# Designs tried in a protein design chat: miniprotein binders against MMACHC-like protein (cblc-1). Part 24

Target 1, 261 residues: MMACHC-like protein (cblc-1), of Caenorhabditis elegans (q7z144)
Amino acid sequence: EMSHAESIKRVVDQKLSSHEGFESHMFKIGSYNEAVGESSPFALPYDDSTMALLILSTPDMFDVAFRKWVVQKTMDFGSFDEVCEMVSSPIQSFLEDRLEIMSEKLRKVEENFEILHDYSMTPQRRPKILMQTCGHVAGAAFYYQPCHFQEDGVTWPPAGRMGPNLKFIGLSLHPIYGGHFAFRSVLIFPNVKIPEFCEKEPRPILTASEDVRTALEKFNYNWKDSGFRDFGNPTRRYSTTQMEFFGRPVAERWEVLRPWV
Below, E stands for the ipSAE of ESMFold2; O stands for the ipSAE of OpenDDE; V2 stands for 0.75 times the mean of E and O plus 0.25 times the DockQ between their complexes.

## First folded at step 12 (miniprotein)

Design g23 (at its last look DockQ between E and O 0.73; V2 from the best seeds 0.65)
Fold by OpenDDE base, look of step 12:
Structure g23 (fold): chain B 261 residues (1-261), chain A 86 residues (1-86)
Amino acid sequence: as target 1 above (261 residues)
Amino acid sequence: SDEKVNRLAQRIEELLEKVYELSNKIAELGDPYLLLMIWELMEAIEDLATLVHELSKNGVDPDAINQIETAFQEIEELLNELADMI
């Protein structure tokens, strides 16, 4: 069973390689369900030993793989302006293309799998899966939750822009990339059981409670400056182009990519 | 009391519609942070809807109304900030 799980992971890692800005992290659905609570609306209806793979993107996903995709699409369509007109959602379209190519290869090893995306919604318009929890459980990135960093007699988070009814959002930090990464998808393999598998423990990047609070405050209140991403002293970061791309309104994003072609 | 509760309920419906529209657009952007923000807003609006419903059942408390109005303002401000990114 573990050998089959490893074979699945190997196929995924070949098609979504680290050189192209992807990582995969294996975990058990039961470990996720325990973390969210078995009675939670986010609990997944699979056996506890069911194999899952978390897919995340690194900075190179944009600067290497997505760039190659944009160049190829520009050649296929004949001009950059035609690509801009025909492709409204460049990152999504790129990821869909890459996941389809991966899926075609994966089906040869294991036919029965489900893909949940970070944007996957239930009919009630709730997340189908909590990616930050998956990241923590899989040991991919440490998930700093506000509830774990409250101190007695200290009012935190401060009353401010995120009013009392806006939940203060937790932050995941990758051991290499800090906040310069994104969870993208989870692959679930209902027929693959890994009961003996033990997930890696997530490495705490921030150890001081004050540093964690500061990171969470920057993430919630000052997210537009992306300063939260630099916590944990990441060795690899989003490029200036990538930061500019995500920092612009949607209508202006394609123009950031024009120098690539 | 009933008129005020009804007005709050209507505002919640309007917020939900706006959040749903934004969530669909944000899903296409490939920016997971914006997605997290919109999910939290959806939850906040649902919680607010629950509070408004409780006011309808338990009676109108002026302090509760002021809290709800403050929450509306905060949600609207964040929604507008997200809308500017789309």
Scores: ipSAE 0.515, ipTM 0.799, lowest interface PAE 1.3, mean pLDDT 90
Fold by ESMFold2, look of step 12:
Structure g23 (fold): chain B 261 residues (1-261), chain A 86 residues (1-86)
Amino acid sequence: as target 1 above (261 residues)
Amino acid sequence: SDEKVNRLAQRIEELLEKVYELSNKIAELGDPYLLLMIWELMEAIEDLATLVHELSKNGVDPDAINQIETAFQEIEELLNELADMI
C-alpha cells in the first residue's frame, strides 16, 4: 500500500521536481474531510484512507521551469511574437503541458486518478476543493484563519473596504516562502489506500497573534502591493521578473518575458 | 412585490455569470491568492441569495431591500476591483 503510494509520489516528484519549483505533499482524503466537516458541501466523496497529493509551486517554477518552457516554445514556433499570438494564457498553458507530461508517466504506475485544480468549480460555482485546508492538513503551509486570532477586549478586524457583507479572508503562508508560492492541484488516487500514513504538522512562519492579525489585514486590505507575501521574512521570494509579470495587465504580460529570448 | 423579487433574483444570476467569467481570467494569471477573493465573492453572493429568498418567502420589507442593495453594492465593488486588474 505505502510502497505503491511512495512509487506514485516518486513519479510525480521526478516530473514536477523541487529544483523546478514544485512540491508534492501527501495527505489522506479523510484528514481533509474531517477539517472541512464530514457533512460539508466541500467534503470529497472518497474513502477516508484514500491517497491524495497536494501540488504547489515555489519561485523556481517561474524562474527555472517556466523560463525554459518559454524559450522552448519560442524555438518551436520560430519566434517570440508567434508564441505571444498563439498562447494567450502562458502560465496556464505551461502548467497544462507539465501536468500532461507527468500524467502520461503516472498512468504507467497508476492509471486511476483525478486532478482537481485551484480553480476547479462545482456546478454551483463554488470551489471543488479548499486548497488552504489541503495545505494545512498536508503539513505544507499553515492556514491562518481569522476566527482563531480573536482576543477578548480587542476589536478586530478593523473596518475596511466594502462594508459588512464581505468576510475577512484567511491566509496560507509557506514556512520557507511566505506568500511567494501557489497551490496548483490535488491528485486523488481512489484505488490507493494509505490508512497508516500520518501527515506532518504545518510549520507556521508566524507565531505571534499580533503578527498574524497584521498579515491578515495586509492581505485583506492592501493585497495589490503583494506586501502580505513577505510576512515572516521569507528568505526565498518571487523574482523581480515574476513580480513585474504579475503586476501587468493580462494583455501586456508577454512583453515582460521578451528578455528571456 | 413578486416582480421586485424576480428582478433581484435575475441580478444575482447576472452577477454569478460575471464572477464565473472573471474567475476563469483570474485562474489564467497563475496567482491563486486572487482566487480566494473570488471564493469570498461566491460566499457573499450565496448569503445575498438567502436574503432575497427571505423576501420571496416572508414578503417585501423596505429595510430588507436596503440590506440587499448594500450587499449588491459591496459585492460589485470588489468584483470591479478584481476586474480592473485583468
Scores: ipSAE 0.722, ipTM 0.876, lowest interface PAE 0.9, mean pLDDT 90
ESMFold2 (binder alone), look of step 12: mean pLDDT 84; pTM 0.790

Design g24 (from j7 with A44M D47K E54K; at its last look DockQ between E and O 0.61; V2 from the best seeds 0.00; counts 0 for: pae E 5.2 > 1.5, pTM O .789 < .8, end hemmed in, 8.5% free)
Fold by ESMFold2, look of step 12:
Formats: sequence, C-alpha cells, structure tokens
Structure g24 (fold): chain B 261 residues (1-261), chain A 85 residues (1-85)
Amino acid sequence: as target 1 above (261 residues)
Amino acid sequence: SDEKVNRLAQRIEELLEKVYELSNKIAELGDPYLLLMIWELMEMIEKLATLVHKLSKNGNPDAINQIETAFQEIEELLNELADMI
C-alpha cells in the first residue's frame, strides 16, 4: 500500500533531508528493469511493483551536513590533525554514519530492505545496478546516453581520444544542479509493493543535441576539471571548497577542510 | 599445474584487494564515470577467475595465454583508474 511506502519515504527524508543535501526519489523496480531490458544482466530480481528509493546528494551535503560532521569529529578526537590521521575516507565515513542512523530508524517502520551502491563489491557478488538508469526512471536526473545522439555518416564520439581500456559513457544531469550532485545508494523494499505509483519524467536541463554531445565529450575527456557539471548553467553548484576537495589527490584532501575548524 | 593455478588464484585475490581499496577512494565523491569503470574492472576480474578455473580442468596452453592477456588488461585499467584519483 502507498501509505506504507510514503511512511518509509518520510523516515528516509527525515534522516537524509533536503536541507542537509539529500534527495530521495521513489521508483518501481519494474520501471528500472524495463529500461535496462528484462533479460539484461542488469535487471534486478524483484517483482515489478517493488518499491525502491534512489538517494542522491546535492551541494549542501558537503557544505552543511558533512561540514558539521567534520567539526564534530574534530571535537570528539580532540584535534583536526588527529581526525585526519584516523579517518582516511572522510565523506564515506560520514555517509556510513548517516546511513546507519537512518537504517536504525527505518527498521522500526520496515525491517526488510537492502541498500545497493554501484561501487559496493562483496565476495558474494551483489547484483549489478546502473545508478544513472535509476536516476532517469525515478525522474531525478536526466540520463543522456551517447547512442541517442549519434548521427548517420558522422563519426561521434571522435576516435582515439579515450585511454586504451576506458569507455565513452553517458552523463546524468540534475534539473537544478546540473552535474553538481552524486548518486549515493538505492534502497530496495522487497515487501513493499507500489503498483499504482507513477514516476515523474526527468526534466532535461539540456535539450539541444549539440549541447548534449559537447557535455558528453567534456565529461568523458576532461572530467577532472569538473566543467561538465556546469552544463545547463545551474544556479546551485558545489562550493569552491568541495571543488577543491575533489580536485586534490585523495591523500591531500583533508587539508582542504582545515579552514572549517 | 595445481601449483600454477594456485599462484594465479593468489594473483586474482591481490587484484581484488587493490580494486576494493580503489573503489572506496573513488566512492568519496560519487563520480559516475570512475564508478562505472570500477564495475567494468570487476567484470574483467570475474572473467579472469573463470578462465583460471577452466585451466585447472583442461590444462590448455592457449588458455594460459588468454589468462596472461587478461591480467595485463586488468592491471592496465587498474593503473589508469588509480592515476585519475
């Protein structure tokens, strides 16, 4: 029933709130499976009407929630330098803490759920999930696929610009934030069915095919400079601090945060 | 032959450890480009593990060449991804 699904979403939104830089977007597993193809190895082994929630982060996750977490950890450990030494993956540690708190409260409303990430690997080989497809079917972020923007008689993307084992892949852009967001997880609720739920269509921030091809090239060839994130001229962007944090080698990222404390 | 297969299996476990550590580092900012490439890398390793298992059954010399080619491709991609972060 939709009432239960809405109660689940409310708990998730209370613990991963928009004010702290999170969004949750409901979708049916069947909508995702249809998009990837029912016989695809990416299809998920759940009933078509199974409820899922896509969790993504917006710029305030870093600037508001993560900043608070860093300050608190500095107080807990006694100094910033001690936190830097003890916490090697600060954003992931923060997200794990928030997901655990959310999960504790969520289990009081619905005990049976699974949390999936496209980077989470275990010895048991978790099901493959395409986060960009989830974003599109949930109406969260339009997924621009290269195959939809090729032209007959014109080679695109240009040959020879990718590394030997790298692929030219699609790009998801948020209607408000452009590329200044990240997919974080998908929650799947096998015991919750929402057959009547109708997902919103994603709003494209880019509509002209030439703009899309340029964005895809920027993403695939120059992703390090983060210019791809600004396509569509989003008015809400990652802060200068987050851009600097991403732009540094992992070992140097803690020093970007020192002014916070 | 069994010792050869055991050495190959050990090399695969070492690759998986490196991929796990790299995946954790890449996940910090949730960049879909790098995360999708980690998924591709894991698929390549799974195929390599299958080839090594078949080697223990068949012993075909051409399977050894396929296995070494797969190791090289996986190590090249792993190094490329590691250089990007």
Scores: ipSAE 0.110, ipTM 0.531, lowest interface PAE 5.2, mean pLDDT 84
Fold by OpenDDE base, look of step 12:
Structure g24 (fold): chain B 261 residues (1-261), chain A 85 residues (1-85)
Amino acid sequence: as target 1 above (261 residues)
Amino acid sequence: SDEKVNRLAQRIEELLEKVYELSNKIAELGDPYLLLMIWELMEMIEKLATLVHKLSKNGNPDAINQIETAFQEIEELLNELADMI
């Protein structure tokens, strides 16, 4: 069973390689369900030993893999302007193409799997899965939740800054990349059981409660400046081009990529 | 009136379309914060739909002010979210 799970992971890692800016992290659905609570609306309806793989992107996804994709699409369509007109969501389209290629190879090893994206919603318009919790459970990135860093007698986070209906949310920090990464998808394998598998523990990068509070405040109040990403002293970061791309409105992002072609 | 309820239902559909459009744009970022904001907006719209349904059944005039306040809050959040993407 573990040999089959390892073979699945190998296929995923070959098609979504670390060199191209991807990581996969294996976990059990039961470990996730325990973390969210078994009675939670986010609990997944699979056996506790069911294999899952979390896929995240690193900085190299944009600067290496996505760049190659943009150049290839420009050649295929004949001009950059044609690509801009035909592809409204370049990162999404790129990820879909990469996941399709991966899926074609993966189906030869294991036919029965589901892909949940970070944007995947239920008919009730709830997230199908909590990616930050998956990241924590899989030991991919430490998830700092506000509830764990409250101090008795201190009102934190400060009321009113988020507006009346916005929640102050947690932040995940990668041991290498800090906040310079993104969760992308979870693959679930209903027929693959890994009962003896033990997830790695997520490494806490921030140890001081004050540093965690500061990071969470920057993420919730000032996420646009991307300053939250630099917590934990990441050794690799998003390039200036990548930061500019995600810093622009969606309609203006393609123009950041024009120098690539 | 039935006409007023129908107009409110149409306004809710327009909000849902805006949220859907924003969701597609946010999927590019892979930002858990923005995705959570979309979820919160959806919960607010669901609550608003419940209020409109109650208005249709009970005809409570006090519900109208609550509905208009809820619309305003959702529209403000949509505008804030749109400014973030």
Scores: ipSAE 0.038, ipTM 0.510, lowest interface PAE 3.5, mean pLDDT 87
ESMFold2 (binder alone), look of step 12: mean pLDDT 84; pTM 0.805

Design g25 (from j7 with E13R Q66R; at its last look DockQ between E and O 0.69; V2 from the best seeds 0.00; counts 0 for: pae O 4.0 > 1.5, pTM O .716 < .8)
Fold by OpenDDE base, look of step 12:
Structure g25 (fold): chain B 261 residues (1-261), chain A 85 residues (1-85)
Amino acid sequence: as target 1 above (261 residues)
Amino acid sequence: SDEKVNRLAQRIRELLEKVYELSNKIAELGDPYLLLMIWELMEAIEDLATLVHELSKNGNPDAINRIETAFQEIEELLNELADMI
C-alpha cells in the first residue's frame, strides 16, 4: 500500500516538479478531519487512512513554468495580443493545463482520484476543503490561527477594523518561502490507504506571540503591500515581476508579461 | 416596514451576485488570500441576511441602522476587492 502511494506521489512530483515551482505533501484524510472536527461541515467523507496529496506552488512556478507556458501559448496563437484576448485567466489556464497533463499520467497508476481546488465550492457556497488546514496537517506550512495567540485580558484582534461580521483569518507560512507560496489543489485517492503513514510536523517559523500577531495584522489589514509574505525570513521570494503581476487588477496583469515574448 | 425589508433583501441579493462574480475572477488568480476574503464576505452577507430577517420580525429601528451600516461597510470592501481583481 505504501509502495503504491509512493508511486502515485512520484508521478505527481515528476509532472509537477520542484524545478518548475511545485511541491506535493502527503497526508491522511483522517488527520485533516481530526483538525477540522469530525462533525464539521468541512469534514471529508472518506476513510481516515485515505491518501491525499496537497499541491502548492513556489516562486519558480511563475518565473519558470508559467513563463514557459506563456511563451509557448504566444507561439501557438501567433501573437501576444491574441493570447491576451483568448485567455482571460492565465494562471488558472496554466494550472489546468499542468493538472491535465499530470492527471493523464496519474490515471495510468491510479484511476480513481478526485481533485479539489482552492476555489472549489459546495452548492451552499462553502469551501469544499480548507487548504490552510491541509498545509498544516501535511507539514507543508505552519498555520497561525488567531485563536491560538490571544492574550488574557487583552482584546485582540482589535474589533471593527475588518468591518461587521468579517473574520480575522489565519496565515500559513512556509519554512522556506514564508508567505511567497500558494496552496493550489488537493488530490484524494479513495482506493489508496496509508494507515502506517505519519505526516511531518509543520515547522513553526514565528515563535514569539508578538511576531505572530504582527504577521496576522499585516495579512488581514495590509495584505495589498504583500509585507506579510516576508515573515519568517524567506530565503526565496516572488520576483519583482511576479509581485507586480499579483499586485495589479486582473485586467492589467497580461501587460506585465509582455516583456517575456 | 415590509418595504424596507424587501429593499434590504434585494441589496443582499445584489451583494451575493457581486461576490459570485468576484469569486469567479479570484478563482482565476489562485490567490488563497482573496479566496478566503470572498468566503469571509459570503459569511458576513449570510449573517447580515439573518439579522435582516430577525429585524423584520422585531421592527427595531436601531437595529435597522446597524444593518445599513454593515451593508455599507461590506459594499465598500467588495468594491475595494473588485478594484484589485
Scores: ipSAE 0.032, ipTM 0.494, lowest interface PAE 4.0, mean pLDDT 86
Fold by ESMFold2, look of step 12:
Structure g25 (fold): chain B 261 residues (1-261), chain A 85 residues (1-85)
Amino acid sequence: as target 1 above (261 residues)
Amino acid sequence: SDEKVNRLAQRIRELLEKVYELSNKIAELGDPYLLLMIWELMEAIEDLATLVHELSKNGNPDAINRIETAFQEIEELLNELADMI
């Protein structure tokens, strides 16, 4: 099953390559279920040894792969303005196109798999899967949880927008890119078991507790300015164009891309 | 009073309608860090509904103050997220 699992991962990595700003990280569903708790509503109903692949994107996803896709769509439709009219959700459409291309090739190797997205919801409008937990158990990105950074004799978090009725939210940071990355999808392979697989420990980009608390405050209080993404001084970051694109309301995003064509 | 509880329940229904509209468009965001805020908003509204239910059962006067604070915090976050969609 491990050689089959490696063949699956190779196909995924070929179609969602690091050159195009993707990473895949293998983990066992059992490791995820242990982290969320067996009785948790977020636990997934698969055998503990079930293979899963976490897909995340790095800055090159936007700057390389998405840019090529936008240029090609402009040629297909005849003009940038026509693409804007026909494709209301460019990043969603791009990701769906790439996942379908990957899935077509993957079905030749393994027909039985499920794809869960960061936005996937249950009928009760809860996330189907906790992506930050997946990132941590797969060794892909350290998940800084506020409960782990409490310190005796230190009152934290300080009072702010996150009052008593909104939880202070944990933050995942990539060991290379900091906050300049995004969890995208998890592929689950119910017929592929990897009981001997051992996930690597996530490498934290932040090592000092004070830095972690400051990053968590920046994320929770000032997420719109994106300053939290720079904690740990990552040398590879989102381009100015990507920062502008994701910093704007969805309806205004197409205009950011006009200089590409 | 029962009239205050009914008004609060109506405000929760209106809040849920707005959040449901946002949640139907979350795939368009393309930034999963923003999704974390939406998931927290969903959980906070469920907690608020529980708090209103507790008021209806035991009539705790301190619960009214907590409910108003929760509405303010939830509505502020909801408006900020709605501006991004």
Scores: ipSAE 0.722, ipTM 0.870, lowest interface PAE 0.9, mean pLDDT 88
ESMFold2 (binder alone), look of step 12: mean pLDDT 82; pTM 0.774

Design g26 (at its last look DockQ between E and O 0.89; V2 from the best seeds 0.74)
Fold by ESMFold2, look of step 12:
Structure g26 (fold): chain B 261 residues (1-261), chain A 86 residues (1-86)
Amino acid sequence: as target 1 above (261 residues)
Amino acid sequence: SDEKVNRLAQRIEELLEKVYELSNKIAELGDPYLLLMIWELMEAIEDLATLVHELSKNGLSPEAINQIETAFQEIEELLNELADMI
């Protein structure tokens, strides 16, 4: 019932809290399957009323929760240099640690659940789940698809890198953070049914078709400078430290964090 | 010829392995919007494999080879741009 589903969501929100840069958004697997198509290879083999939770991160994940984790690791190891040497993938390690803590508490309320990640692949090396579709269906982040913004009698998109062999890619923007967020995981609860649940509609940060086309062009043709993240003039953004961390070569990223300790 | 088709198939497999390795590195970084580009690359590589198969049925004409090489170039350019961010 909905009471059980709400208890599950409360546990997730307690362990992956908004103050530490996480959001959870409930949806039904059936709503996702309808959006991708019931015959699609991306459709998931669960009943239509099956409960799912989409987990995304906001800027505070890095600035608050990850920062605390780095400081704690430095204390545990005794020095920052030792942490740098021992931990090659700091963001992934941090997220795995937090997900395990959440999962331990969640099992006390509901033992049967699955976790799919943004990077999860089938054996055929295809994504196991389409995160942008989840975001839209759950009402978390509007998914701007190129096919919805063409005008009759107007050639769009303009000529660029996207030729006959690379398709123009859609973009998800959060209503508060624009592109300064990330889809992380989907929790699926095969034994929890929510047939009465109605997902909220996603709230778009961009409403004018011309603004959407410009954002999609920016993402598809000039994604490296991260300018696409700023469309809609979001009020909360990734910090300078986070942008510097992601903008440096992998080997240089740990040094960005040294001022934290 | 069968030799040309086999060379193209080998190039496609090598490209897929490079994209797969890159996807793992991107996942480790914790900034996953780049995975959207990875998914497009994987689809494009699958479509390229299909294109090579279909065009080889009628022999690989100069026009067919040019079409195939253009697809390789577009895919490799995006792959290299993604790799430069790691």
Scores: ipSAE 0.754, ipTM 0.880, lowest interface PAE 0.9, mean pLDDT 90
Fold by OpenDDE base, look of step 13:
Structure g26 (fold): chain B 261 residues (1-261), chain A 86 residues (1-86)
Amino acid sequence: as target 1 above (261 residues)
Amino acid sequence: SDEKVNRLAQRIEELLEKVYELSNKIAELGDPYLLLMIWELMEAIEDLATLVHELSKNGLSPEAINQIETAFQEIEELLNELADMI
């Protein structure tokens, strides 16, 4: 069973390679369900030993893999302006293409799998899966939750835009990339059981409660400046181009990519 | 009182529609941190709907109305900030 799970992971890692800006992290659905609570609306209806793979993107996903994709699409369509017109959602279209290619190869090893995305929504308008919890459980990135960093007699979080009616959102920090990464998808393999598998513990990047509070405040109140991403002193970061791309309104994003082609 | 409650319910539905539309657009952007904000907004709107329902059972006092309006303002401000990114 573990050998089969490893073969699945190998196929995923071959098609979504680290050199192309992807990581995959294995976890058990039961570990996720325990973390969210078994009675939680976010609990997944699979056996506790069911294999899952969290896929995240690193800075190289944009600067290497996505760039290659944009160049290829520009050649296929004949001009950059034609690509801009025909492709409304460049990052999504790129990820879909990459996941499709991966899926075609994966089906040869294991036919029965589901893909959940970070944007996957239930009919009740809830996320199908909590990616930050998956990241924590899988040991990919430490998830700092506000509830764990409250101090007695201290009023925290401070009053701000995330006021009494808006909950303070937790932040995940990757041990290499800090906040310069993204959870993308989870692959679930209902027929693959890994009861003997033990997840890695997530490495805490921030150890001082004050630093965690500061990071959470920057994420919740100043997310637009992306300053929260630099917590934990990441060794690799989004490029200036990538930061500019995500910092611009949608209508202006393609123009950031024009120098590639 | 019923007319005020109905008006608040309508405003909540309008917010939910806006958040849903925005969520679809944000999904296309490939920025997962914006999705977290949208999920929080959806939860906040649901909590607001619950608050309106609870406060309406005993009649909407001026204080209750002010609390509800403050919640609306906070949600709308964040919603507008996210909409500016699209």
Scores: ipSAE 0.617, ipTM 0.843, lowest interface PAE 1.0, mean pLDDT 91
ESMFold2 (binder alone), look of step 12: mean pLDDT 84; pTM 0.794
OpenDDE base, look of step 12: ipSAE 0.605; ipTM 0.837
ESMFold2, look of step 13: ipSAE 0.753; ipTM 0.877
ESMFold2 (binder alone), look of step 13: mean pLDDT 84; pTM 0.791

## First folded at step 13 (miniprotein)

Design i0 (at its last look DockQ between E and O 0.79; V2 from the best seeds 0.74)
Fold by ESMFold2, look of step 13:
Structure i0 (fold): chain B 261 residues (1-261), chain A 86 residues (1-86)
Amino acid sequence: as target 1 above (261 residues)
Amino acid sequence: SDEKVNRLAQRIEELLEKVYELSNKIAELGDPMLLLMIWELMEAIEDLATLVHELSKNGLSPEAINQIETAFQEIEELLNELADMI
């Protein structure tokens, strides 16, 4: 029932809290399958009423939760330099630690669940789940798709890397954070059915077609400068430290964090 | 010729391996924006494989070769841009 589903969501929210930069958004697998197409290779083999939770991160994930984790790791290993040597993938390691803590608590309420990650792949090296579609279906972040913004008599997109062999990719923007967020995981509960649940509609931060086309161009042609994240003038943004961290080569990222300790 | 088609197929497999290795490094960074570019790159390489197969059925005309090489160029440019970020 919905009471059980709400108990599950409460446990997830307690361990992946909004204060620490996480959001969970409930949806039905059937809503996702309808959006990708029931015969799509991306459709998931679960009953339409199966409960799922989309997990995304907001700027506080880095600035609050990850920062605490880095400080704790430096205490555990004895120095920042030792953490740098021992932990090659800090964000992934942090997220794995947090998901394990959450999973331990969640198993006390519901033993049967699966986790699909943003990076999860099929054996054919395709994404197991389309995160941007999940975001839209769950009402978490509006997914702007290029095909919805092509218009007769308007030449778009402009010339660039978008030739016949590379497609213009869509962009999800959060109603509060714009592009300053990230889809992380989807929890699927095969034994929990929520047929009565109605997902909220995503609130678009951009409504004018020209604004959307400009944002998509910025994302597809200039993604390296991260300017696409600011479309819609979001009220909360990634900190300077987080922007520096993501903007540097892998080998240099740890040094961005040294002022934290 | 069959030799040209085989060399193109080998180049495609080499691109797939490079993109797969890059995807693993990007997944470990925890920056999903780059994964979206990886998914597009993988799809483009699969489309290139299909294009090579379809165009080779009647022999590779100069026009077909130009189309194929243009696709390789576009894919390699994005791959290099992503590689520079890690």
Scores: ipSAE 0.647, ipTM 0.835, lowest interface PAE 1.4, mean pLDDT 88
Fold by OpenDDE base, look of step 13:
Structure i0 (fold): chain B 261 residues (1-261), chain A 86 residues (1-86)
Amino acid sequence: as target 1 above (261 residues)
Amino acid sequence: SDEKVNRLAQRIEELLEKVYELSNKIAELGDPMLLLMIWELMEAIEDLATLVHELSKNGLSPEAINQIETAFQEIEELLNELADMI
């Protein structure tokens, strides 16, 4: 069964390669369910030993793979302006294309799998899966939760832009990329069991509670400036183009890409 | 008392409608930050609805009303910030 799980992961990693700005991390559904709580509305209805793969994107997803995709689409449509008109959601369309190509190859190795996306919603408009928890459980990125960094007698987080009814959001930091990455999807394989598999421990990048608090404050109060991403001293970062793309209103994003073609 | 509770309930429904519309748009973008923020906003509205329900059972004191109005303001500010990105 482990050999089969490894063959599945190999197919995924071939089609969503590190050179194209993707990583996959294997974990057991039971490890995720334990982390969210088995009675939680976020618990997944699979056996504890069920194989899952977390897919995340690195800076190269945008700067390398997505750029190649935009250039190819521009050639296919004949002009950049035609691509802008025909493709309303360039990142999503790119990811769908890449996931479909991967899925076609994966179905030849294992036909029974489900894909949950970061945007996947239940009928009650809740996330189907908590990506930051998956990242932590899989040892992909350390998830810093505000509740673990409260100090007795200290009022933290400080009263600020997120008032008492806005929960302070936790932050995941990757050991290479810091905050310069994104969780994208989880593949679940109901017929593949990996009971003997042990996830790697997530590496804490920030060790001082003060640094963690500062990172969380930057993330919650100033997420738009993307300064939170630089915590942990990442060696690879989003390009200026990528930062500008996600920093602009949606209607202005295509214009950021015009210099590529 | 009942009229005030009904008005608050209506305001929550209006917020939910706006957030649902915005969430559908955000889900199609492939933007993880906007997605995290919309999830936070949805949770905040659910928490606000719970708060209104709990406070309404004990009577809406001036302090309770101020707490609710502060929560509404914070939610609306984040909602507007996200709406400006779409």
Scores: ipSAE 0.789, ipTM 0.912, lowest interface PAE 0.7, mean pLDDT 92
ESMFold2 (binder alone), look of step 13: mean pLDDT 84; pTM 0.800

